# VH-VL binders against q9brp7r531to624, part 9

Target 1, 94 residues: q9brp7r531to624
Amino acid sequence: LYPPCYVHDVSFWIDQKKGFDELEFHTVARAVSQDTIISIQFLSRFQHPKTQQVSLCYRLTYQTCDKALTQQQVASMQSQFRKEIQQHLYVIPR

## First folded at step 6 (VH-VL; framework fv_sotevtamab)

Design m16
Fold by ESMFold2-Fast, scan of step 6:
Structure m16 (fold): chain C 94 residues (1-94), chain A 123 residues (1-123), chain B 112 residues (1-112)
Amino acid sequence: as target 1 above (94 residues)
Amino acid sequence: QVQLVQSGAEVKKPGATVKISCKVSGYTFTDYYMHWVQQAPGKGLEWMGRVDPEDGETKYDPKFQGRVTITADTSTDTAYMELSSLRSEDTAVYYCARDYYNDISYWRYFDYWGQGTLVTVSS
Amino acid sequence: DIVMTQSPDSLAVSLGERATINCKSSQSVLYSSDNKNYLAWYQQKPGQPPKLLIYWASTRESGVPDRFSGSGSGTDFTLTISSLQAEDVAVYYCQQYYSTPTFGQGTKLEQL
């Protein structure tokens, strides 16, 4: 009904030539969180006025009722997620 | 001015390996990925893979993984596609194609194509 | 993989009449971070490579006649030729680039 809901934002710089694979981003999020991320919302796009480098920001909502979910577990999953996207998606977390 | 010129038609036996070239001119070779696309007779277009000529990084469609090797030679501005263990189902026209991208997109569409190379695999 | 399905498989249209080709994706190809549809259209004539006509669903490639237009969003897309010319007889393909590139099966446009 009302299981604990945890919200975390992630922002990162994109490699302009390699680009950003949004579908893979969702796939990594689902895998790292064991499907506890129920929502991924695009928040903003920032383009640096001088360098033209692009940064994206997404909001991730963690929630599940089929197992216990603690703030520490979510923080651990979020940390692993930032590491995984850096390895797989040519992005640099902010 | 941009041109992608492919090597000529090939006739191969089952089990053989074919290597097709794509020589580019009219742009900086290392600025764009080079992709390879298969078109079997009476069938549509299938993306095989691509190479980044700047660093040699490759990505392949899982269907072709293990049989296809895509390379780039920056000294001659030429990309290559090698397909091994040929079968009759590999009979197709093979195209090289240059991508186009914005500063966000990871996957691409193709703005310039080579003329195509017909590979016939016959028993 | 995202599956692209075109309709019809073949179409015959008289010179000067409108031709409409449809393309459906098995899931949305709308990119959330730039709000663009990652869909392209190509024209292929016999013995020739595909030629880019339209990208981002509705942006016409430089040099492509204005009788060609693309429309649609998400999963449903249309290529329209407002007034068929003889040179437009070709096979037309849609392609998504939201994920690993996939093409529709093609629509053969013939002169009636």
Scores: ipSAE 0.438, ipTM 0.841, lowest interface PAE 2.1, mean pLDDT 90

Design m17
Fold by ESMFold2-Fast, scan of step 6:
Structure m17 (fold): chain C 94 residues (1-94), chain A 122 residues (1-122), chain B 112 residues (1-112)
Amino acid sequence: as target 1 above (94 residues)
Amino acid sequence: QVQLVQSGAEVKKPGATVKISCKVSGYTFTDYYMHWVQQAPGKGLEWMGRVDPEDGETKYDPKFQGRVTITADTSTDTAYMELSSLRSEDTAVYYCARDYYDISYWRYFDYWGQGTLVTVSS
Amino acid sequence: DIVMTQSPDSLAVSLGERATINCKSSQSVLYSSDNKNYLAWYQQKPGQPPKLLIYWASTRESGVPDRFSGSGSGTDFTLTISSLQAEDVAVYYCQQYYSTPTFGQGTKLEQL
């Protein structure tokens, strides 16, 4: 009834001209996690006072009732997610 | 004082290719994306694609992908939209439009060209 | 893609009366990082390009008369003209920019 729940935060710098595609971010998260990410929550926005670069931070919650979900599987998915967003979005993971 | 000035009306036969220009003034051309929007007679607006004049990166709507080519020439501050294999359904007014500078990947359009009518008929 | 649906398709309003145009998106266009709705409204008169009226659902573009206002959040949006003037006769379009840009089918506003 209470399957294991795993929480991971991801933060990254966005390209100021290209911008950030939030819907694509959600799409990549869903694909990489095989739909085990049940929520994505915006945590914070930081703008560097000197460079004016913008960084965003999101919290991802992994959970599924269909299959045993391990910490190792989640760590692997999170690592792949960081790589995928770097490739598909104009972001630099922090 | 931002202006987007498009080339004049074109009449083409089915199967032909048309190339429309959009010359900009009043701002730094490389600071903003240039988008192209199609409006068929009596119909709504359809986004076709865009180019980043700074690096030439393009993105197209799947409906037009394979037939549309969008380019930018920074030496003349001019964007181009080339549409090949023309069909009667391509008869439309084509607009170039500048996007708003923001942190989001997709944007709204603050300045538009006057439009170019392309008529495709036999 | 996100589908935008406007209602009504056409509307006739007397000069000085209120005009209300609705727009619905097939999914939310609320951007989580700034809590803004990525929805714009355009006015198009015959023979002219679209003109930006409103962005972020409720922010009026510079130079647009204050009789124009936008409201709504998530999936349901409204453009209101508080007191119709003759020059307001036009087709109005909503556009989302949360994803690949898509426009509503347009609402034709005519003088009754």
Scores: ipSAE 0.503, ipTM 0.854, lowest interface PAE 2.1, mean pLDDT 90

Design m18
Fold by ESMFold2-Fast, scan of step 6:
Structure m18 (fold): chain C 94 residues (1-94), chain A 123 residues (1-123), chain B 112 residues (1-112)
Amino acid sequence: as target 1 above (94 residues)
Amino acid sequence: QVQLVQSGAEVKKPGATVKISCKVSGYTFTDYYMHWVQQAPGKGLEWMGRVDPEDGETKYDPKFQGRVTITADTSTDTAYMELSSLRSEDTAVYYCARDYYGTISYWRYFDYWGQGTLVTVSS
Amino acid sequence: DIVMTQSPDSLAVSLGERATINCKSSQSVLYSSDNKNYLAWYQQKPGQPPKLLIYWASTRESGVPDRFSGSGSGTDFTLTISSLQAEDVAVYYCQQYYSTPTFGQGTKLEQL
């Protein structure tokens, strides 16, 4: 049987002056998940018509073949990931 | 109109420190990052680092990290680049350059450049 | 670091003829979130700072003559001057800004 697979979406507002470092986003995701995030997919871009503020949405897939990965562990990693990107990537989780 | 005016040429001995200024006019200093780029004689361009004048955040290329310090003084609309422990291979023209604002990208291209400052490191 | 390689190192072109300069990146500079190529082109004349010509691989900077055009995507990019003028003699540099900025080694364009 295949190891359990968990899917989580994350969306956030970008700081228009600071911008968004796509490569660093992937690096933080790998670090926080202990390399259990096997896929990061860009889903959508939204620009607010009045404020012009940009929001991005990504899908993250968690899976490991080495041992069991629980829903609780994934939820904890996802929570830490949201915190890390807020601190280091100038984004506001949405 | 946008202008970036740099301080004049410097001649330094190995081991010395140099501090170059870049005074801006024609735009709001805190709205754009200021970058520094090195060009050795007859060679290409090499990015050194940048500062956000609004909050003082800096980023440096690892090659220069530990020797370069980039700062911004919002009261005089002036950016500075300080390079310490000078070596002969630091002989170069140094440019300040403003980045483009209005993109979601963290890294940028440069729309306006200073005239350049020649630093000669000679024994 | 993303390595930028230009070709040729130098090029001589007669006035009125087409000049073509190539730039290759060691990895793709296409940003997934906005589908843009993070590549710029600069012109540098002796004793002067670089001048921005092209950004987003193909968007011409305001005030740049329409004989200058940029093309390409991903890892392979081209700067074209459709009809060389005497004032175009300069060194041309490509630059990526997908990650920490890096420049090509430069292509020296001379009049033949």
Scores: ipSAE 0.490, ipTM 0.847, lowest interface PAE 1.8, mean pLDDT 90

Design m19
Fold by ESMFold2-Fast, scan of step 6:
Structure m19 (fold): chain C 94 residues (1-94), chain A 123 residues (1-123), chain B 112 residues (1-112)
Amino acid sequence: as target 1 above (94 residues)
Amino acid sequence: QVQLVQSGAEVKKPGATVKISCKVSGYTFTDYYMHWVQQAPGKGLEWMGRVDPEDGETKYDPKFQGRVTITADTSTDTAYMELSSLRSEDTAVYYCARDYYGPISYWRYFDYWGQGTLVTVSS
Amino acid sequence: DIVMTQSPDSLAVSLGERATINCKSSQSVLYSSDNKNYLAWYQQKPGQPPKLLIYWASTRESGVPDRFSGSGSGTDFTLTISSLQAEDVAVYYCQQYYSTPTFGQGTKLEQL
């Protein structure tokens, strides 16, 4: 059987001066998910016409053959991921 | 009329600490990161680290982490680079450099540079 | 770290002739979310700091003569000087800013 695959999107506002460290974003994703995130796909970039504020949206795919992976565990990891990126990457979750 | 003006040449003994300054003018100091780059005699350029003058956030290259301290003083529009436990291999010209960034860029390229400060480490 | 390798180490070119300097990165510096190459080129003359020439692999910095051009994508990049002038004698460095900034070893351009 094919291992269960869970997909979650994350959207956030970036800091204009600090910018966005995509490599650190990947590092945080791997750490929080215990290496169960197998794919991180950029979906979209939105720039507010008035404020010029930039928002990014990424799709995260969770899958592993190495251990049991449940929807509940994935939801927990996704929640922790949102918290970690807010603290480490100067982003504001949407 | 952006200018980055660095302090003068230094001669230090092994084990000493050196502190170099970079005074800026012609732009708002807190709007840009300030980076430090090392260039050993006849060699290439090595990024050391940077500071955000607005909040004091720093990032360092692992090669220099533990020995380098980069700071900014917004009251005098001056950035500093302090390098401790000096070795002969630290003999180099040190440059401060202002970055340029786009909305999603985390790492940077450098649009304005200081004139450089020669640090000689000898016994 | 991403390792930047330039070739040749030194190059001699006659005035008015084309100069070509190559830069190779150990991994791609093409960013998927904005489709940009995170690569810059600098010129350094003896006793002077580096001067920015090109950023985003091919965008020329304001005030830089149009004889300077950058090209390439991913891992292989080129700086071209279409017609060498005496003032172009310098060391040229490529720099990636896809991750922690790293520079190539430099290419010394001399007049033949």
Scores: ipSAE 0.207, ipTM 0.756, lowest interface PAE 3.7, mean pLDDT 88

Design m20
Fold by ESMFold2-Fast, scan of step 6:
Parts: C-alpha cells; structure tokens; sequence
Structure m20 (fold): chain C 94 residues (1-94), chain A 123 residues (1-123), chain B 112 residues (1-112)
C-alpha cells in the first residue's frame, strides 16, 4: 500500500581547517543508498566549549516504491554511508 | 600588509609546459589555501585548483585535472602552478588567490589576489 | 557544478543613479548548518585583478564604500550600487562557494 519509511540520524565532527562540504555529503548519501534516501534534514550544530570543535547532526529518510526496502538493507546502507563520509569528507562519525 | 606577487609574462608554443609562481608576504603562508584562477582574454573567471601549503594537499577542477599541478614551497613562501600540454585556448591571465575560511564550509571566497601572469600560447 | 548566471551582461548608468546587477545560481547556495548564503561579489577594473566587495551575500568587505550592498538568498542575489561614481566603472562577478567555486559570466558596468 504505502512503502515503508526508515529514519536514521548521523552525527560527526568536522575538521576545523578543511571544513565540511554539504553538497558532497548529499552526493555520497545518494550514491550509497541507490537513491532511496528521499530527505536529508539538518538537525543541530554543536560547538565544544573548550576544544571549539564543531559537530553536525543530520536526519536521513529512506523510502522507495520501486524496490522492497528492509530494515536490514537500510542498516547496511547507513553503515556504509558512515564509512564513506569518513573517507571522503574529513569528518569523524560520533 | 598582505601581498601576492606573481612571476612575469610567458610566451610558449603549443605542447609546451609553463610554471608560474606566486610569492606571498604579510601573513603566515601555511594558514591559508592558495588557489589558481584562469581568465581568458575577454572571458570570465574559472577556478583551476588549490593547494594547502601546510600539508601539500591539492584539489583540482576536473577540466584541468590531467594537465595542472599546483605546489607550495614553505621555505620560500611561494606557490606554483604548472600547466602542461599547452593549447592556444590556454592563452589567459592566471591569478593566484588566497582564500578565507571563517566558517563551516569546505569551499571559500578569495580575499587577496596576485597581480596576474599573462601566458600567451602561439606558434 | 553549480552554474552562476548574471543579468544583464552589460548596463550603462549615469553618475549618481542606482545600478543593479543580478546573479542566479542553478541550485541553492544556502548552507542549512550555519544559515549562510555562500556567495561573494568581486569588482574587476581593466588591467587589475578582481577585488572582493561582498561575502556571505550581504557582508561588505572592509574598505568597500557603503554605496555597495548585497542582498538575496538561496538562488537569487543582487548587487546594488546606490549612487554610481566614476570609479565604479568595472566588470562585476558573483561567485558561489557552496561547492567547487564557480563564477558568473560577469556584468560590465559603464557610465552613461
């Protein structure tokens, strides 16, 4: 009837000099999820009072009517996504 | 005061390689990225690439990826841009430009520019 | 790549009159994580390198006269010169830094 919808949050520290590429983050999410991520929402920004390090938190929504999505498949995609952003975006997942 | 001083004009034949320099003063060279921007005669500005003088990391625009090499020499506070396999359409003024971060972003705007180096490619 | 399109390609304005230059991005350059528009404006006079005028869409660079102002958000941006001076004759470029830097094609401002 209605395709299942899965929601996952991701939090990470950014590199202070290199910074964060939000568009590349979206590109990686699209590639890893085979276009099943339909929404990426910024949730919060935290700056550590002593270290001044910045962390960002985003919410990812997985959904598609073209493919049967299981919770296991989404969990695998989310795990791969965390690894990909660590490799490509100078971020450290929390 | 911040200054970016580039090497002088070059005239090259098609197929040659050109290497231009950008010597900085008035700030700590390793604190900022150094970018290179091309401006063909009567045309707009095109970003070519950049180097982080602190660790030597480079990023290039795919259009130039196979032909451009950007380097930094911290002993002389000088950045270099080397462009190989020159074509007539590479005739342009080349600028070095310092970025300014100030935020979250990976990409930046440019606050100081060199005076430009004219490279003419002709037979 | 984000494509930056300026309008008009050229304009002529009388001294003391207002000049308006527009810049449109093919996709939003507003960062959700810091709520800033990643857009800059440059002035380039003949034989000179570009000079930074505006960054974060509306913040004026130190030393830039207050007759220059930037406005807009997301995909549509404007550079305004409230009262044209002879020294303002130049080509003006917008630049996004939300992604790999790209520039508009430039707008040539001439004195009428």
Amino acid sequence: as target 1 above (94 residues)
Amino acid sequence: QVQLVQSGAEVKKPGATVKISCKVSGYTFTDYYMHWVQQAPGKGLEWMGRVDPEDGETKYDPKFQGRVTITADTSTDTAYMELSSLRSEDTAVYYCARDYYGGISYWRYFDYWGQGTLVTVSS
Amino acid sequence: DIVMTQSPDSLAVSLGERATINCKSSQSVLYSSDNKNYLAWYQQKPGQPPKLLIYWASTRESGVPDRFSGSGSGTDFTLTISSLQAEDVAVYYCQQYYSTPTFGQGTKLEQL
Scores: ipSAE 0.404, ipTM 0.831, lowest interface PAE 2.4, mean pLDDT 89

Design m21
Fold by ESMFold2-Fast, scan of step 6:
Structure m21 (fold): chain C 94 residues (1-94), chain A 123 residues (1-123), chain B 112 residues (1-112)
Amino acid sequence: as target 1 above (94 residues)
Amino acid sequence: QVQLVQSGAEVKKPGATVKISCKVSGYTFTDYYMHWVQQAPGKGLEWMGRVDPEDGETKYDPKFQGRVTITADTSTDTAYMELSSLRSEDTAVYYCARDYYGQISYWRYFDYWGQGTLVTVSS
Amino acid sequence: DIVMTQSPDSLAVSLGERATINCKSSQSVLYSSDNKNYLAWYQQKPGQPPKLLIYWASTRESGVPDRFSGSGSGTDFTLTISSLQAEDVAVYYCQQYYSTPTFGQGTKLEQL
């Protein structure tokens, strides 16, 4: 038996002066997911032609053999993750 | 012309507090973070912390956490570094340094440095 | 903290010869979102503050002679001086800015 795998993308605008702490982003992801996120992949960078604001998109993969994971639990973790990065990383979720 | 001018050398006793200033000119003070770096005699560079002069946000290296306080006064374009509970091991040259950042960077490199301030801690 | 280790601790090179200084990070300093290495190099002469030479591992700071070049990616980086001049005698430091800034221990470059 293979444990279920859940994939979620997250996109956000970064603060141009504060910048984006990629290592802290990974730390927050691991903490919020209780280490069930096994992969974080950078997908794309977008710069708005008018405002010059930068947006980043990452893909997160949830999976674990040590804990029963439901879609609802993953959705809750993903929601909390979006809230935490907004507070800790000076980013605005898209 | 960007300039960072630091206050003069200090001699302190163990247990004392020292406060060093860094006055800037030639750029908008609130547009860049101001960092402080310690260099013990004959040794390398240790990042201590930084302040965002725009909002007063600070970040410190855990080695100095609890003893260092970094502040900025926008009315005089001056940054300060205060180090308390001084020990002989704190004898060092202290530098202020301005960061430079790109669109994505959270942590930065340093493009302009002050001339340094020697702090000697001895009984 | 990311630990930066330089090699050698000291290096003696004749004028006009190539000098090579190495820097190794305990973990990768390559940002995935911009594909840049968050690594800088500084030159420090006695009694002076450090002077920025290189940033993003290989980009020369304005006013730095083209005999200075940076290379490498991830965890292994090199600063090269293609033809040593007398004024290049100094201590050189690498610095990562992927995380809380940390510096290498320094490499003292002397004239042979």
Scores: ipSAE 0.529, ipTM 0.862, lowest interface PAE 1.9, mean pLDDT 90

Design m22
Fold by ESMFold2-Fast, scan of step 6:
Structure m22 (fold): chain C 94 residues (1-94), chain A 123 residues (1-123), chain B 112 residues (1-112)
Amino acid sequence: as target 1 above (94 residues)
Amino acid sequence: QVQLVQSGAEVKKPGATVKISCKVSGYTFTDYYMHWVQQAPGKGLEWMGRVDPEDGETKYDPKFQGRVTITADTSTDTAYMELSSLRSEDTAVYYCARDYYGDLSYWRYFDYWGQGTLVTVSS
Amino acid sequence: DIVMTQSPDSLAVSLGERATINCKSSQSVLYSSDNKNYLAWYQQKPGQPPKLLIYWASTRESGVPDRFSGSGSGTDFTLTISSLQAEDVAVYYCQQYYSTPTFGQGTKLEQL
């Protein structure tokens, strides 16, 4: 039997002066999820027509055979991930 | 219109510290990062580090770890690069360079450069 | 660090002829998120700072003559001067900005 697989999307506004460090984004994702995130997929880029602000959307897939992984645990890790990227990446979650 | 003007040539002894300046004009200093690039005689270009003049955030190449300090003074629109514990292999032309960024870009390319400052380290 | 390797180290081309300079990165500098190659080209003449020619591998900087063009993707990039002029004699550098910026060793372009 395959272990449960959980999919969560994250979207956020970027700071165009500071830029977006995608490699650091991946590093934070692995750390917060204790390596349970098995894929990170870029979904879309949106530019606000009036403000010209740019937002990005990524899809995160959680899965592991090493321990019990529940929907609540994944939701908690996703919430922590949103907080960590604000701290480290100059982004504002949507 | 955009100009980056660097301080003049320096001659230093091994173990000394050098501090070179880059005064900008023709744009808002706090809107762009300022980078420093080293070019040893007859050699290529090596990125040293950068500063965000708005908040003082710095990033450095590990090669210069512990020896380089980059700062910005918004009251004079001037960036500085300080290199300590000078060695003969630090003899080089040092450039300040303004970045340019895209929507996703964290690392940068450089659209305007200072004229360069020759630092000679000799005993 | 990403290592940038240019070829040839030096090149001599007659006026009016095509000059081709190659740049290879040790790993891909193509971002999947925006589908852009994080690569720039610079021209440096003796006693002068580098001058930006091309960014995003193929976008020409404002004021740069049309005879300069960039191409390539991923790890292999080319700077082309379609018809060499005397003022094009210089050293040319590629630079990646996919990660901490690194430059190629330079290609010296001389008039034959």
Scores: ipSAE 0.399, ipTM 0.831, lowest interface PAE 2.5, mean pLDDT 90

Design m23
Fold by ESMFold2-Fast, scan of step 6:
Structure m23 (fold): chain C 94 residues (1-94), chain A 123 residues (1-123), chain B 112 residues (1-112)
Amino acid sequence: as target 1 above (94 residues)
Amino acid sequence: QVQLVQSGAEVKKPGATVKISCKVSGYTFTDYYMHWVQQAPGKGLEWMGRVDPEDGETKYDPKFQGRVTITADTSTDTAYMELSSLRSEDTAVYYCARDYYGDTSYWRYFDYWGQGTLVTVSS
Amino acid sequence: DIVMTQSPDSLAVSLGERATINCKSSQSVLYSSDNKNYLAWYQQKPGQPPKLLIYWASTRESGVPDRFSGSGSGTDFTLTISSLQAEDVAVYYCQQYYSTPTFGQGTKLEQL
């Protein structure tokens, strides 16, 4: 009735030639979290003054009511998510 | 300055394969994707696919998947589009086009185009 | 696939008069993270490749005359030529790049 809710932010540099595939970002998030990520919220965009490189920041909310979800499980999923987005999205986590 | 120069017109029989080239100059070939767009006679423009000349990564529209192969040769700054199992419906002008991208954009618009190559498929 | 629909299919306009071409997308091409409309306009003259006119719905490409302007947001877009010149006779295409690129069917602009 009161499932635990965990919030994690992720920030990363994008490859400007490859671009950022937000739809694939959502797909990877759902897959890695076993659909426990219920919300993905865009927070901010930063552009480096000198290099002009762009970084994006998103907030991920983990929650489920049909199985136990621990802080350790969420930390593991978040770590895997950071690895997967490097592979699928041409991003560099920061 | 920037130029995309395509190979000349081709006449092919049904079932044949055609390979069209697009030679670039005036910019660094590996810095931009190269796209291919089909325009059938009296019809609009259809995106076929693209290649990243730096690593050879390709993306294709599902409509052309399985018949089209797009490649890039960095030694000659030339992109290629190969279309197999030709049918009369493939009679069209084919364009290569360089993308232009924003800093977060995954899909692109096209700032420079080749002159086009007419491929006629006839029996 | 996002379907792009232009209207009208063709129009005839007298020299010096305003020409208006519309483009509708089957879903929004406004991106929430940068608040930009992922829409471009091209001009194609007989025997020539398409030429980029407008990108980000309203930004004019360098070298394009200021009589060309783009407007609109979300699903409804307009290309306007404020005072038609003879060299503007062409087919015009809108293109979305919010997802896999798709083009409108084209609008043929003729001199009346």
Scores: ipSAE 0.437, ipTM 0.826, lowest interface PAE 2.2, mean pLDDT 89

Design m24
Fold by ESMFold2-Fast, scan of step 6:
Structure m24 (fold): chain C 94 residues (1-94), chain A 123 residues (1-123), chain B 112 residues (1-112)
Amino acid sequence: as target 1 above (94 residues)
Amino acid sequence: QVQLVQSGAEVKKPGATVKISCKVSGYTFTDYYMHWVQQAPGKGLEWMGRVDPEDGETKYDPKFQGRVTITADTSTDTAYMELSSLRSEDTAVYYCARDYYGDFSYWRYFDYWGQGTLVTVSS
Amino acid sequence: DIVMTQSPDSLAVSLGERATINCKSSQSVLYSSDNKNYLAWYQQKPGQPPKLLIYWASTRESGVPDRFSGSGSGTDFTLTISSLQAEDVAVYYCQQYYSTPTFGQGTKLEQL
């Protein structure tokens, strides 16, 4: 059985000087997903005790009312999303 | 101690270009953005833009975009703000200001400011 | 752009008395991911650059006297000086950094 929605978490290290543009993150997510992402939820912030590097984790929920969305389409969108945020947001996916 | 020292007052004619400097000391220049803020006489503060001295990345407020150019020279620890096509409305004190960042902040507040440079545009 | 509006435009307060300055943003500057208000307060004396007093709406900058305090959340913020001293006569500005930085128009604090 296929679920009515697909959930993917994304974690990444940020550049603390450059900062994290959450508005741009949302913009990229919606563009890559062709507006099938219905929810973007902040899950956690982790700071490495020694290096002081900060990573953020977000949960992305994909769903469409016409039920045409496939697991492979979502996987492809998520892969492209990881690549695009790396280019535009000064983040390193982990 | 952190110091931001700006170049002296300028008097320009309409249509001219002005270039103001901000020399820093007391910290690692490439660790912080350098911002420029305009204050017209008797008026409030307006953010113009900023540069990352490490890689030269700039971001400008749309109001000034196209006329303002902000640069940084790491060999002299000096930031510059160049404003072209000057109008009488550009008469103002211009400040350089260092930002402070935390966690995942993209936009910033300013912890240290230069003394200001008065630019007067008159015919 | 977020518009910052301060009130009053000017006020006069006697030495030793409480001064209260308000700042309103046209939209919330509370960041949902970290629960912080992206708001700072500055003091500017004649002929001087602005000086940072408060950041994150309520955190006092190092070296700022404890008579200065910031409060509020979302769209409504207050800077309080619990007991005015002569050296506090200045113009005070709020600034949001939730989006592209914008400042309030300033509040001129005078000694009554």
Scores: ipSAE 0.482, ipTM 0.838, lowest interface PAE 1.8, mean pLDDT 89

Design m25
Fold by ESMFold2-Fast, scan of step 6:
Structure m25 (fold): chain C 94 residues (1-94), chain A 123 residues (1-123), chain B 112 residues (1-112)
Amino acid sequence: as target 1 above (94 residues)
Amino acid sequence: QVQLVQSGAEVKKPGATVKISCKVSGYTFTDYYMHWVQQAPGKGLEWMGRVDPEDGETKYDPKFQGRVTITADTSTDTAYMELSSLRSEDTAVYYCARDYYGDITYWRYFDYWGQGTLVTVSS
Amino acid sequence: DIVMTQSPDSLAVSLGERATINCKSSQSVLYSSDNKNYLAWYQQKPGQPPKLLIYWASTRESGVPDRFSGSGSGTDFTLTISSLQAEDVAVYYCQQYYSTPTFGQGTKLEQL
């Protein structure tokens, strides 16, 4: 038996002068999830045709073998993650 | 033409504070971050920190946090680096450097540098 | 901290010969969102500030001669001078900007 696996995507607009710190993004993900995020995959880059603003999309996979993970716990972690990246990374979740 | 002109050499005693200026011309000061880099005699380059002249936001390397203060004065297009509690190990050439970035770049490389300011810390 | 290690510490090359300088990062500096290597190369002559030569690992800065080229990806990078000229005698530094900027220790290039 495999432990439960949860997948969530996150999309956000970046500040084009401040930029996006990919390493800090990974650090925040590890901290918020208590190291239950086992995979972070870049999915896409989108540039709005009218505003020229850039957004990025990542896929996060939650899984752990050493404790129980529920859908509610993962949803809570994902919500906190969206909040933390807005605070730390000059991004606006979408 | 882009120019970064730094203040002249300084000789300080241990425990003193030094403040170095970097006056820019040839571009819009608020469009680029200004960084400071230390080079001890015969050694390599160490990034100290940077300021965004548009909003005054700063970032510092942990090695210099608590002792370094970087500021920008948009009325004179001048950036400053202040280093306190000077030690003999702070004897170095200090450079200001302008960054260059793309639309998602958070950390930067440096396209224009000041001429350098020698700070000597001795008794 | 990403540690940058250059090799060799120094080398001597005859005029017209090829010079090769290596740079290794302690972790990958390849950015997944734009697929670029966040690595730059600088030249520093005695008494002068560093001068940008290469950025994004392989893009030559405007005004830099064709004999300078950068290559590599991820953790292993190379700066090549295809035919050494007297004016190329200098110390060369690599720098990563994937994280808080760090520089290699420098490679001193001398003329044989």
Scores: ipSAE 0.522, ipTM 0.859, lowest interface PAE 1.6, mean pLDDT 90

